# VHH binders against o26223: the designs that were tried, part 88

Target 1, 191 residues: o26223
Amino acid sequence: MKLLWTSQHIKVTVHIDGKVSKMDVLEAIKTRRSIRKYQDREVPEELIDKILDAAMCGPSAVDERPWHFIVVRNREMLEKIPEVHPYGAMVKDAPVAIIVCCDSSLEKIPGFWVQDCSIASQNILLAAHSLGLGAVWTGVYPLEDRVEGIRRLFSIPEHVIPFSVIPLGYPAENPGTRDLFDPDRIHLEKW
Below, E stands for the ipSAE of ESMFold2; O stands for the ipSAE of OpenDDE; V2 stands for 0.75 times the mean of E and O plus 0.25 times the DockQ between their complexes.

## First folded at step 6 (VHH)

Design f49 (framework vhh_lunsekimig_d3; at its last look DockQ between E and O 0.01; V2 from the best seeds 0.00; counts 0 for: pae O 10.3 > 2, grease 24.3 > 24.2, placed apart)
Fold by ESMFold2-Fast, scan of step 6:
Structure f49 (fold): chain B 191 residues (1-191), chain A 120 residues (1-120)
Amino acid sequence: as target 1 above (191 residues)
Amino acid sequence: EVQLVESGGGVVQPGGSLRLSCAASGFTFSSYALYWYRQAAGIERELIASIYSGGSTNYVDSVKGRFTISRDNSENTMYLQMNSLRAEDTGLYYCATPWEEITYYGMDVWGQGTLVTVSS
């Protein structure tokens, strides 16, 4: 048996005011918003595979790539997440969620796994957006009660740390865009 | 520049009614979901009502049938009509909109809060 994994560059085409435009990387970064309302519509396994491929392509400290992912589609399990994450109510309404985890046995340099898993989480959000889906990063680490709650709920072993819970689906809301460029935060040559 | 300002809180007897208002500025109001949160003494902050850009609403079970959330996009204002008030409804009421791109505390953009006291 052979597993076939192909890395593909995905270009998303969107219709805006009757015009067709391609979403390049910069546009995807600038237009991605957290989505907390989802259509009652299943996300195909093919799209989840593409999102996870993108997540694993992120840079990591000394290439340690400590991430593991749990894909949750079971409605009963999704409905239990708000019991351990006080602000994760939207997860129960999502068709699927991805739990980003760090396997500490893969860590080469202590402490950098937080940056590594942050990069993986952001890549999930960007890849979902590029594929016409919406997602939101719900924060687990470093809040100990949430870490232990998620660990127990999903039978995560002690050497693995749940980092984030990311529900995703076809968006049922359209938040506005943000203009966040602040030139006062840019210092030329020195502080 | 994004601001939320609550008003309408006060003291009311059990069984009474209050209407809270949340005035918004600095963003495209009609495009955002808007939330009412309640923080009672000794209890963690709780999302009690939501209204989404498509007009759908959600409520926690304890307020269903008693509270009604609504919005006026032309006036950039969200409302919470509270009927049949109970002692356990006492608390600080906050309006919020999802500006937080990582959900840690459900607090993206907050108002200052308005105090509701249900006592006789």
Scores: ipSAE 0.423, ipTM 0.795, lowest interface PAE 1.0, mean pLDDT 85
Fold by OpenDDE, look of step 7:
Structure f49 (fold): chain B 191 residues (1-191), chain A 120 residues (1-120)
Amino acid sequence: as target 1 above (191 residues)
Amino acid sequence: EVQLVESGGGVVQPGGSLRLSCAASGFTFSSYALYWYRQAAGIERELIASIYSGGSTNYVDSVKGRFTISRDNSENTMYLQMNSLRAEDTGLYYCATPWEEITYYGMDVWGQGTLVTVSS
């Protein structure tokens, strides 16, 4: 038996000022911001595919990979999401949104799906950013009203739990970068 | 024990065709994605084709339109139909499956490989 590292080197080519540049992982992480304003510009399917690919590359508990994704481009549906998600107002302005869901029937260990879907959601954000898109994580779970709202809106089965709604688009804002490093949160060897 | 055994490699002329097989055992075959990798001499191993548990497929650009990945869940076997072969397709071909429970490091399990040589 041979073991192979699945190094999916996603070579992300970002066009900055007409030049193709690669954004490395650390850069993507450090420079990512929540984007809530989007250009009136469609997101190509190819980019969504890459983002979803990244979303499914994260680890999961015992490799359970419980996630499902609803890709929403329908304008009417996008406009309805804010009706059931009070903090999802920007979704109506996005050309596309991804709803991250958990299929509970795929859980191998109960409860870890939250971590799994969180990782998937974060990877969506990072991938989007690396591809020159803006996105924001709008939490659905664990707020019951949002969960049920999204469930009804998208006819999601009872055993499937909507976790997050992530609108995506070409950014129409630049909030800048943050320095979030806090040495006071680092403890050496013991608290 | 998870096992993957590749077969079907050989020597072919440019423009020729080969069909590779990967026999799998030791896991629920239908539940996992499967991959074909290849490694040419002096070149890093590369992922070239993927087939997911639901049957969807993905290809790298260099093989797109020429190679077809498929699976038979009833036989626990994955295939790679290789058409319009080129010299640059020469290499050792591996099948793989993700098996996080074995490595805990996000590594795939793979076989010994089967050699494909494309030469005039």
Scores: ipSAE 0.006, ipTM 0.278, lowest interface PAE 10.3, mean pLDDT 88
Fold by ESMFold2, look of step 7:
Structure f49 (fold): chain B 191 residues (1-191), chain A 120 residues (1-120)
Amino acid sequence: as target 1 above (191 residues)
Amino acid sequence: EVQLVESGGGVVQPGGSLRLSCAASGFTFSSYALYWYRQAAGIERELIASIYSGGSTNYVDSVKGRFTISRDNSENTMYLQMNSLRAEDTGLYYCATPWEEITYYGMDVWGQGTLVTVSS
């Protein structure tokens, strides 16, 4: 087998001598896009396990690791998410979604859980992309109606805060790469 | 309902100038980045210029120095000033709202496009 690359916005992973090629971390960061259209394909549990492992590798405030994850594959539940997330229509078309939550009983520094769960959410997006999946972070926190709606839908207890809903699947769209580097945002030594 | 309407396209000689407008409605215009894309016949759309809510801009290399994106928040309108036009600039020009990389409000909207033809 030989390694083949077709283009910078389309990646084809080909096995070389029994080992898969993996995406470079800078490439993953630069090429990851929010994907809202998915193929009618299952996502293997092994890939979800890898994604959640990556999510839990994120740094957190004083190593508090306040995150919990709900993996949703049930069709009826996925179809109900748009009832409480008015812009989450794509979730019903995804084979799986991950809900990132904060368990406030694990907080060791009050209020830093938002940073912690944001790091976990971004790692989910990057890991999914590196595995050939597409995902999008749909915002729940800090919109209280969405927080309450998701909490109610998934029986999430009062001390646990749903932060994001991340549908994912094999992509059925390609929005292309962006060049977002802006030198004017860089300040040397002082503002 | 979020809407974008382009205008200002037309036929221009090489080296000429043209100014495109994108009138926006249905959202708080000043809070959002806006984008210009172009599409030549038989080719996928390409992003060519962006302007952010704070006024910073970004361009692809092929238009840098020739095109200027701007916005007038009091008129809810974005502009693309196109100078030193080339035959390769021929295409359908679209304005767009952001591809929402974190989905809070589902803003991904396109205009209908305005045609620019550069012919000698």
Scores: ipSAE 0.249, ipTM 0.707, lowest interface PAE 2.5, mean pLDDT 87
ESMFold2 (binder alone), look of step 7: mean pLDDT 78; pTM 0.775

Design f5 (framework vhh_lunsekimig_d3; at its last look DockQ between E and O 0.05; V2 from the best seeds 0.00; counts 0 for: pae O 13.6 > 2, unsure alone 63.9 < 65, grease 29.2 > 24.2, SAP .775 > .668, placed apart)
Fold by ESMFold2-Fast, scan of step 6:
Structure f5 (fold): chain B 191 residues (1-191), chain A 119 residues (1-119)
Amino acid sequence: as target 1 above (191 residues)
Amino acid sequence: EVQLVESGGGVVQPGGSLRLSCAASGSIFSVYDLYWYRQAAGIERELIARITTGGSTNYVDSVKGRFTISRDNSENTMYLQMNSLRAEDTGLYYCATKPWEDIVYYDYWGQGTLVTVSS
């Protein structure tokens, strides 16, 4: 069974006191799932600060770091998000949401801000998961109606582009983990 | 992009049977949960059956024991076997999938296939 043998090549690189320690990052990446149901519990601002710190640690094109973040806790504002984002219904049930934005004035190379803000968005999801929270990336850019709706709702200036809306909270569901490794997508030396 | 196409609808007498099919294209069918919804005139779309990637099934009470959902991952096709059909089963039947990790839409829908149960 090649799939079983391939999986056995995953090795832990750290040994402490005669015991093997796992790489926490790999577990976080493999076990993170989108969470759309949240407990009715406040998320401490300390955890939001840690998540945003992690978001800003991602790589960016020419180190331009064009990301800005809006933290939304106001219940009335969260309840308005589904009116401008048709697949953001779960946001009204979340205790908090983070809106990832690109400040185009910080852009040093055209077009790479999309990758930069994608990296920041994924870091938010991974950091939330590592802290015992659940989150989901709801896409805004490049859907023009969603971009303009979110901009109007949060008074975002014209030179700033809302990229994603990420509600988060303590999870009220557990979708389990996925096994997605597909060796047919790996090419050695050439296509 | 996920595209779903339903087939197998038609006119059938009360007590009769129909088998609906839903063919998927443009995506990996086997990793998605699959759903059948029904929409009757003047009524909101209702979830009637679900099948998970692992093969677990759920049904709304009104169709339990009469309808069977199944999937064939090798053919990228989901089925709804409908037996002992009643007048209230008349409606548009939609197949759907909800790719859990979708960042854009989350849910994808077929075009619908009409089932009419009449004498």
Scores: ipSAE 0.526, ipTM 0.765, lowest interface PAE 1.3, mean pLDDT 86
Fold by OpenDDE, look of step 7:
Structure f5 (fold): chain B 191 residues (1-191), chain A 119 residues (1-119)
Amino acid sequence: as target 1 above (191 residues)
Amino acid sequence: EVQLVESGGGVVQPGGSLRLSCAASGSIFSVYDLYWYRQAAGIERELIARITTGGSTNYVDSVKGRFTISRDNSENTMYLQMNSLRAEDTGLYYCATKPWEDIVYYDYWGQGTLVTVSS
């Protein structure tokens, strides 16, 4: 069965005009891109609240929900993040960033917090995109230098592990769409 | 903004060797992981090698044992030693300072350096 994947060029019309277009979940997933350029425009608190709500709706191991979120709007702090995160240069240009953290004291099963925080991070990206914002996942964990850098910068206690830094803003770029479907990665019943 | 300039490409016979260079502008060269990409005609760019700030290296399977990535922070230069070259290695080679885990290509690429492996 040749799945004729008609490359529907989903023209992600990034409505540059800030109109929150409602998109379904599949559209959000398929059209989401990392955005590293932002407009000089503030993100309303209401949108951040919605994004954080979405971040907390993902599943977690045995419902441990180990995540914490630091919302950063302070310009000085945003500008310091690139000093400890070499690939976080875009953070200084964003009006806001969310730092996703794990409180290890909330872990019920060791090690699954990485999956939990990943799900939370991805939900942030999808929610942001669905709301007309651009975002990018900048990895902190498991790189020790980044983890310690962010920890010190934000006075994060030892039992809390910074996981990701996600700058957000209204997009000032349109990277286009990607087709990442690869049938060679699909195995039926056996390898 | 760090500017990267690739050089060292050329025409070589199968089994031959080339050494590519990537010269970076600026003083922040040492704070970035560095990457080599290549693009064959009609094919999308592919990541082929990485060297971290700590000196750790990674390669795609197709170049393992043949290619060696290295960096000289004092000279702000990255290298790709290519040995046992094959026809399939033909393409434009680019260097970048993007994260390994990020498969999204930068909007800004250098001109690259052309490697042609032909008998």
Scores: ipSAE 0.000, ipTM 0.262, lowest interface PAE 13.6, mean pLDDT 85
Fold by ESMFold2, look of step 7:
Structure f5 (fold): chain B 191 residues (1-191), chain A 119 residues (1-119)
Amino acid sequence: as target 1 above (191 residues)
Amino acid sequence: EVQLVESGGGVVQPGGSLRLSCAASGSIFSVYDLYWYRQAAGIERELIARITTGGSTNYVDSVKGRFTISRDNSENTMYLQMNSLRAEDTGLYYCATKPWEDIVYYDYWGQGTLVTVSS
């Protein structure tokens, strides 16, 4: 087990199952890109476990943790997703997808589950990136036809709301670097 | 909702030139990769040109050297300069975008502008 600290980049090296991550958290956030092309290469179960562990570490309203995750590896099922999400065509080319869902029976206070599931979805993207994978968040909620299409396809019960579908795999593209910082969006003290 | 509107289509003789424009509302182009497609009668839409947010361009072989895609992010407008036009370039020309780092809900398309190359 090794823990690495630097003065310019605070790095936390974590040994969960023998693997070491050296990616700085700010680097991960700044360099993560939506990846829509994937290698024909399986993603090990170990990496999916790490990604879902990270997803569940997100904060939630009053610690309600309303999320559930469906891991989809079956080719037939992945190929059917574009039938109900026509702009999610890249999902059929991914080795695996994660469906983020809200179980409304777990809400402790109503109206915050969208924030909760958004946090989990973003954590999936960041964790995938830190592990050398590429991913993209394809939107399901709040589009009613897509919500029902995904619910029907995966036999999701009425009290569970599919929120996002996130295909992932080893990237087969490199979109390059961005500089998105805009100081005009920063307001000190007041608007 | 993002709206894309093409303009600049018309009738030209073989060997002639046209410049198509694609104007956006409700969004800014600087964040998006931009695309031109064309559709001949009875045929599926064909991607012909792409320009990335960083300005890199790609073309299909049938238009390389004749067509030039460009963007003006300050005007939220993309262009397709079409030179040395041929009869086979006749068709309905569409602009499109895939949101660059957006959550994937939609691809956005214009309504198309007609280009007719007469013999």
Scores: ipSAE 0.182, ipTM 0.654, lowest interface PAE 3.4, mean pLDDT 85
ESMFold2 (binder alone), look of step 7: mean pLDDT 77; pTM 0.766

Design f50 (framework vhh_lunsekimig_d3)
Fold by ESMFold2-Fast, scan of step 6:
Structure f50 (fold): chain B 191 residues (1-191), chain A 120 residues (1-120)
Amino acid sequence: as target 1 above (191 residues)
Amino acid sequence: EVQLVESGGGVVQPGGSLRLSCAASGFTFSYYALYWYRQAAGIERELIASITSGGSTNYVDSVKGRFTISRDNSENTMYLQMNSLRAEDTGLYYCATPFEEFTYYGMDVWGQGTLVTVSS
């Protein structure tokens, strides 16, 4: 079922219940890992609401904020995603997935919706992690077959572009933290 | 080229032991968590053991106390020491690492698998 939001509910969540986890921001960024194994445990609607609030707080080119989200909990629908996303097998085992979409009618600057939806997708991953959940970004755009498959499966209008499918749940795996800092990729003043 | 290669499978009697190896190449092994999965006939592939980049381990309940996962970062190799083997442990054993943080191809890096048969 789709969430029905009023502007008042969104405003209250941002100003009162927008509290970040006790994990600091740098810790969250550095310890987030893609999670593809989930416990057989439902994710409360309250946590999905917090994740979607965080997703919409990302920076957006000229503040166009073109994102829309589909929350999928229906097991039969989750099981059909691997049929249209050949590498989305883990989605069928997730308790919930979020489909990040771009409503092209909201686009103010051509092409920047990709960055906007990428930021929203990463915020979903970070917010999920900060709330004790795990998630993984499965790529849809710009792969035309996946875009069209997801659009048909979820009755998405032609002016809306499915961007990513993000299954999430309580983690059933612990990949641990990576140490990725590479000073050779940092150039001072010039290349 | 990123790859994982399993070895050490074989036929063993109940109560016996085997050590599986997973040799990695083409990536910085020490940065990644590593997993052992098992696929028995008619059963979905399951995660049985994991080891983080820092060496912390986790096991599915059915193998706790019998199996030990370890890694040697200098050799780019992960091991699974399997003791007190049971008929239920029969299956293909795969090593894997969550190489792809953004699922484009959907590839965790997987090995080809090594067959373990526990029979009398």
Scores: ipSAE 0.208, ipTM 0.656, lowest interface PAE 2.9, mean pLDDT 85

Design f51 (framework vhh_lunsekimig_d3)
Fold by ESMFold2-Fast, scan of step 6:
Structure f51 (fold): chain B 191 residues (1-191), chain A 120 residues (1-120)
Amino acid sequence: as target 1 above (191 residues)
Amino acid sequence: EVQLVESGGGVVQPGGSLRLSCAASGFTFSSYALYWYRQAAGIERELIASITRGGSTNYVDSVKGRFTISRDNSENTMYLQMNSLRAEDTGLYYCATPFEEWDYYGMDVWGQGTLVTVSS
């Protein structure tokens, strides 16, 4: 039994064990939306840790797992991202952003790191959604100006390639879900 | 340049009707699903109606039977016919295309919004 005090009333609440996420995998995939407006509310480190754990659980080519992540909470640094990323204006209003990077020294097979980092980025979006947060993938690679702008801003070494910038926070918008199933894109046996 | 422009908002009495328009330019309109969102004061922007490329429609329960979404691909325009308007329908109405994960390839367009006020 846990005692909780409301601002207006005193209530005794029975504590019931629950999961952090109550969304199944298919529901998470189908209902995730890009979120660009965030509440002025801190995201606990425990949730960021869960999201990054999920990011690192993705498959990678020859199990190379080339991912490195920069977690940005510093307001001044978040406010500078739109200066080097034209579609990153929402980042300045987010409580935190994750920069997904490839350490090229970990690459075992040329070129597949792009797919590896795409998988890590999608896992961040799905994990954030499942935890009640909103996020958006803003593209960095393969746009040379964005890659170099982010590299300079965060002192990223030359053998490391910034791939995506993902701001996240508690959502301040609800765009609803999309109906995207298109049977014309499914071919049986042959094209 | 990709652009969505809403129009048709105004002040109406309860029980009245309005038709909103969303004029699109700069992209292949017929290739995209389209959405109407509503934002009331102090409330998150919510999806109220959608229409697929094939013309299939969906509505939130609060507007079902009162609002009708439609599209005219020849005019690059989407409409929202709003009947039996209630005070709680007051808000800014936005049209939108689907948000994409890829900021340089995907269509991620919001209009400026059109204000609907339902009051006596």
Scores: ipSAE 0.000, ipTM 0.154, lowest interface PAE 12.7, mean pLDDT 83

Design f52 (framework vhh_lunsekimig_d3)
Fold by ESMFold2-Fast, scan of step 6:
Structure f52 (fold): chain B 191 residues (1-191), chain A 120 residues (1-120)
Amino acid sequence: as target 1 above (191 residues)
Amino acid sequence: EVQLVESGGGVVQPGGSLRLSCAASGFTFSRYTLYWYRQAAGIERELIASISSGGSTNYVDSVKGRFTISRDNSENTMYLQMNSLRAEDTGLYYCARKSLDEWVHYEGYWGQGTLVTVSS
């Protein structure tokens, strides 16, 4: 085992034999489930760095890449999220949460930041799953009360829009996988 | 329950012809891409032909021009017309529909197979 530094924008500590994902991309997509119960275990900073790297690899309209991320580990702050997000009760029990934000000053084409941040959010969920973690996307945008609540709670500037709150941790539940293929939603050649 | 049943195999001389049928039930036949696989001499099954729901076809080079895949959506049946048969075409022929997890496990719904023997 060795520690390596990268020449990337963010300093990352990498082990020589690193943790390699044991599932392929399609397996990750089909087996990922929303996880709302977490073990009382810390998530290593290196795994969060890998997840955020994956989040930033998503396609972005006109390559605007407007996303910013807030990593929340502070227990008191996590416990306040349910006060401004009614369906975010599980966040208080997570060891960490990532808040996906859009910096509107980076927006090059109006409205496409929503797709950009959705892609980043999904990449966080898939990357977490591939690394043995569980996560869930809790919606913030476009619900104005949640947007303003999260903004105030985390001192987010007015030109930045909080999009989603994603708690994550080692899973304490196993809901199994779902078979969601529905051929009635597929239309051949025309509607 | 998804079921696929092959028929039409047999013994034929080199240069002869056979028509295989695959009768399907338990799913909306017209919406699925369907496949013919062959297990000739090795232990691995080889994809030899496919037909999409829209009728688009693909073949491996070794059978292109000799084999024709087709489907009859009204009868829930897929066919493989095999012409100019060669000794190397000998094998078990399987029809398949990929499972709902088709891209993950490469598992499909398979028939029991029908044996084609090309010999003098």
Scores: ipSAE 0.000, ipTM 0.091, lowest interface PAE 18.2, mean pLDDT 82

Design f53 (framework vhh_lunsekimig_d3)
Fold by ESMFold2-Fast, scan of step 6:
Structure f53 (fold): chain B 191 residues (1-191), chain A 120 residues (1-120)
Amino acid sequence: as target 1 above (191 residues)
Amino acid sequence: EVQLVESGGGVVQPGGSLRLSCAASGFTFSRYTLYWYRQAAGIERELIASISSGGSTNYVDSVKGRFTISRDNSENTMYLQMNSLRAEDTGLYYCARKSFDEWVHYDGYWGQGTLVTVSS
């Protein structure tokens, strides 16, 4: 006999490429792609709030939740990000960007804030995708010149570390999906 | 659509040999570990051999030294060379590719099977 379980998926209705789609969690994870081209269309504040709510729901080491977020909509500020982030050229064309930061004063276990902020960053990408938006993670930490550049640009205190810059908007590209599953990386019972 | 198609089964005498083939389509063949399973009448399917994308092989003890699994990535085909066949080797032989969702349901891909009969 087979044991058959009904899997419960969180389902959302999203607008992707102008079309309404129903997406479960596994579909969202598998179909999320980095999006670097955005429509000339504003992202409502309510969607940003939903994305940041999802970001803060990630697990953190000993529940330290060290994250802070800067929401950047000012065109002049977005245009300055590529000057301090060489691979952030697409940010100037995005309607909004989120800067994920670690407040080191909230850290309970040294060093785990990197994992905490990585989880928050991925949740932003998945939440944006589930809401019909596109986004891309541009790396800041641990590259010292980028950390210092972003810190100076946004007046970030010394005890706060900028971790990632995530531009987002309605997608103006569709790169398709990827089949990345490699069973040779899975070991049964032991290495 | 992922498809696996077995061939090469037949009737042989004890001590004989057969080579099974599994032709694959619908995925990037070279990236996956592939499996041969056997199902004898009245018993559950058992894993008898595997081959990883890197060429590492594994065999169940009852076939070690007698069976050889191999793959040809240019032809999208996996093989099972069976030597010194015994009556106990009789069964349906299936090739398989596993899915990523083993925590919810086994979502593996299976061929239709090819029958091997070892009889006097």
Scores: ipSAE 0.000, ipTM 0.082, lowest interface PAE 20.8, mean pLDDT 83

Design f54 (framework vhh_lunsekimig_d3)
Fold by ESMFold2-Fast, scan of step 6:
Structure f54 (fold): chain B 191 residues (1-191), chain A 120 residues (1-120)
Amino acid sequence: as target 1 above (191 residues)
Amino acid sequence: EVQLVESGGGVVQPGGSLRLSCAASGFTFSRYTLYWYRQAAGIERELIASIRSGGSTNYVDSVKGRFTISRDNSENTMYLQMNSLRAEDTGLYYCARKSLDELVHYEGYWGQGTLVTVSS
């Protein structure tokens, strides 16, 4: 039933700038922005659990679902991330970060784990946005120095590959919506 | 609907031990982080320990090494094992569950508390 289905889909109403709002999937996708400035507020574990639940719901090649996640709240550890990730300066100011990893022992098809972990990373960003949080994807793989640095910092075993570091928190900035639709990138029937 | 019931409090001598229990009902126990708080007379509640759904634990510095939080998902019960009790551990002990409401607000669900008195 459409009415029951709609109610089941709209699970949470979020506060944005003191106003209650609900967003559908298309609105969430179009309005999500990279957020690099965070309020000095803790992110509850229940919200992180909802975000990670969403991360694991992505499609995966041959349903291999190779993702593992490290949740980092320790301030000392967050402050060390910029030392091994040149574009991760904002991570030290975030209340929490999620490190998306691939456990290569779970791979069924070589190489597709990159797509799997990309989907998980995007789902983290969308879920965070839908819950009134802001996040940004900072790239780790395939940059060897970043992969090695993050591995060493978080004692990640050799069969596990760190893919992305995603700091998140309540947003302390509000970048405007982007109009990115470009019809010149759409080809009908043939290139 | 959500109910938390503490038990196991009592009077003990310094250096003694107590085991507190928190019996939960009305929610999927295994999916929630659960908390123990302590409240002395005239003082606001202090977070003592927490246990996440995956089993990871956290403690306030004053109880580290002396208190152990645990959970039994099959019995819907959380425990606090308190060893080497001190006079400053005296207070009402509350178990708590925080939940996300439909407006992304956190409401605390609390039991009525169990009294722990450490007396010489």
Scores: ipSAE 0.000, ipTM 0.100, lowest interface PAE 20.8, mean pLDDT 83

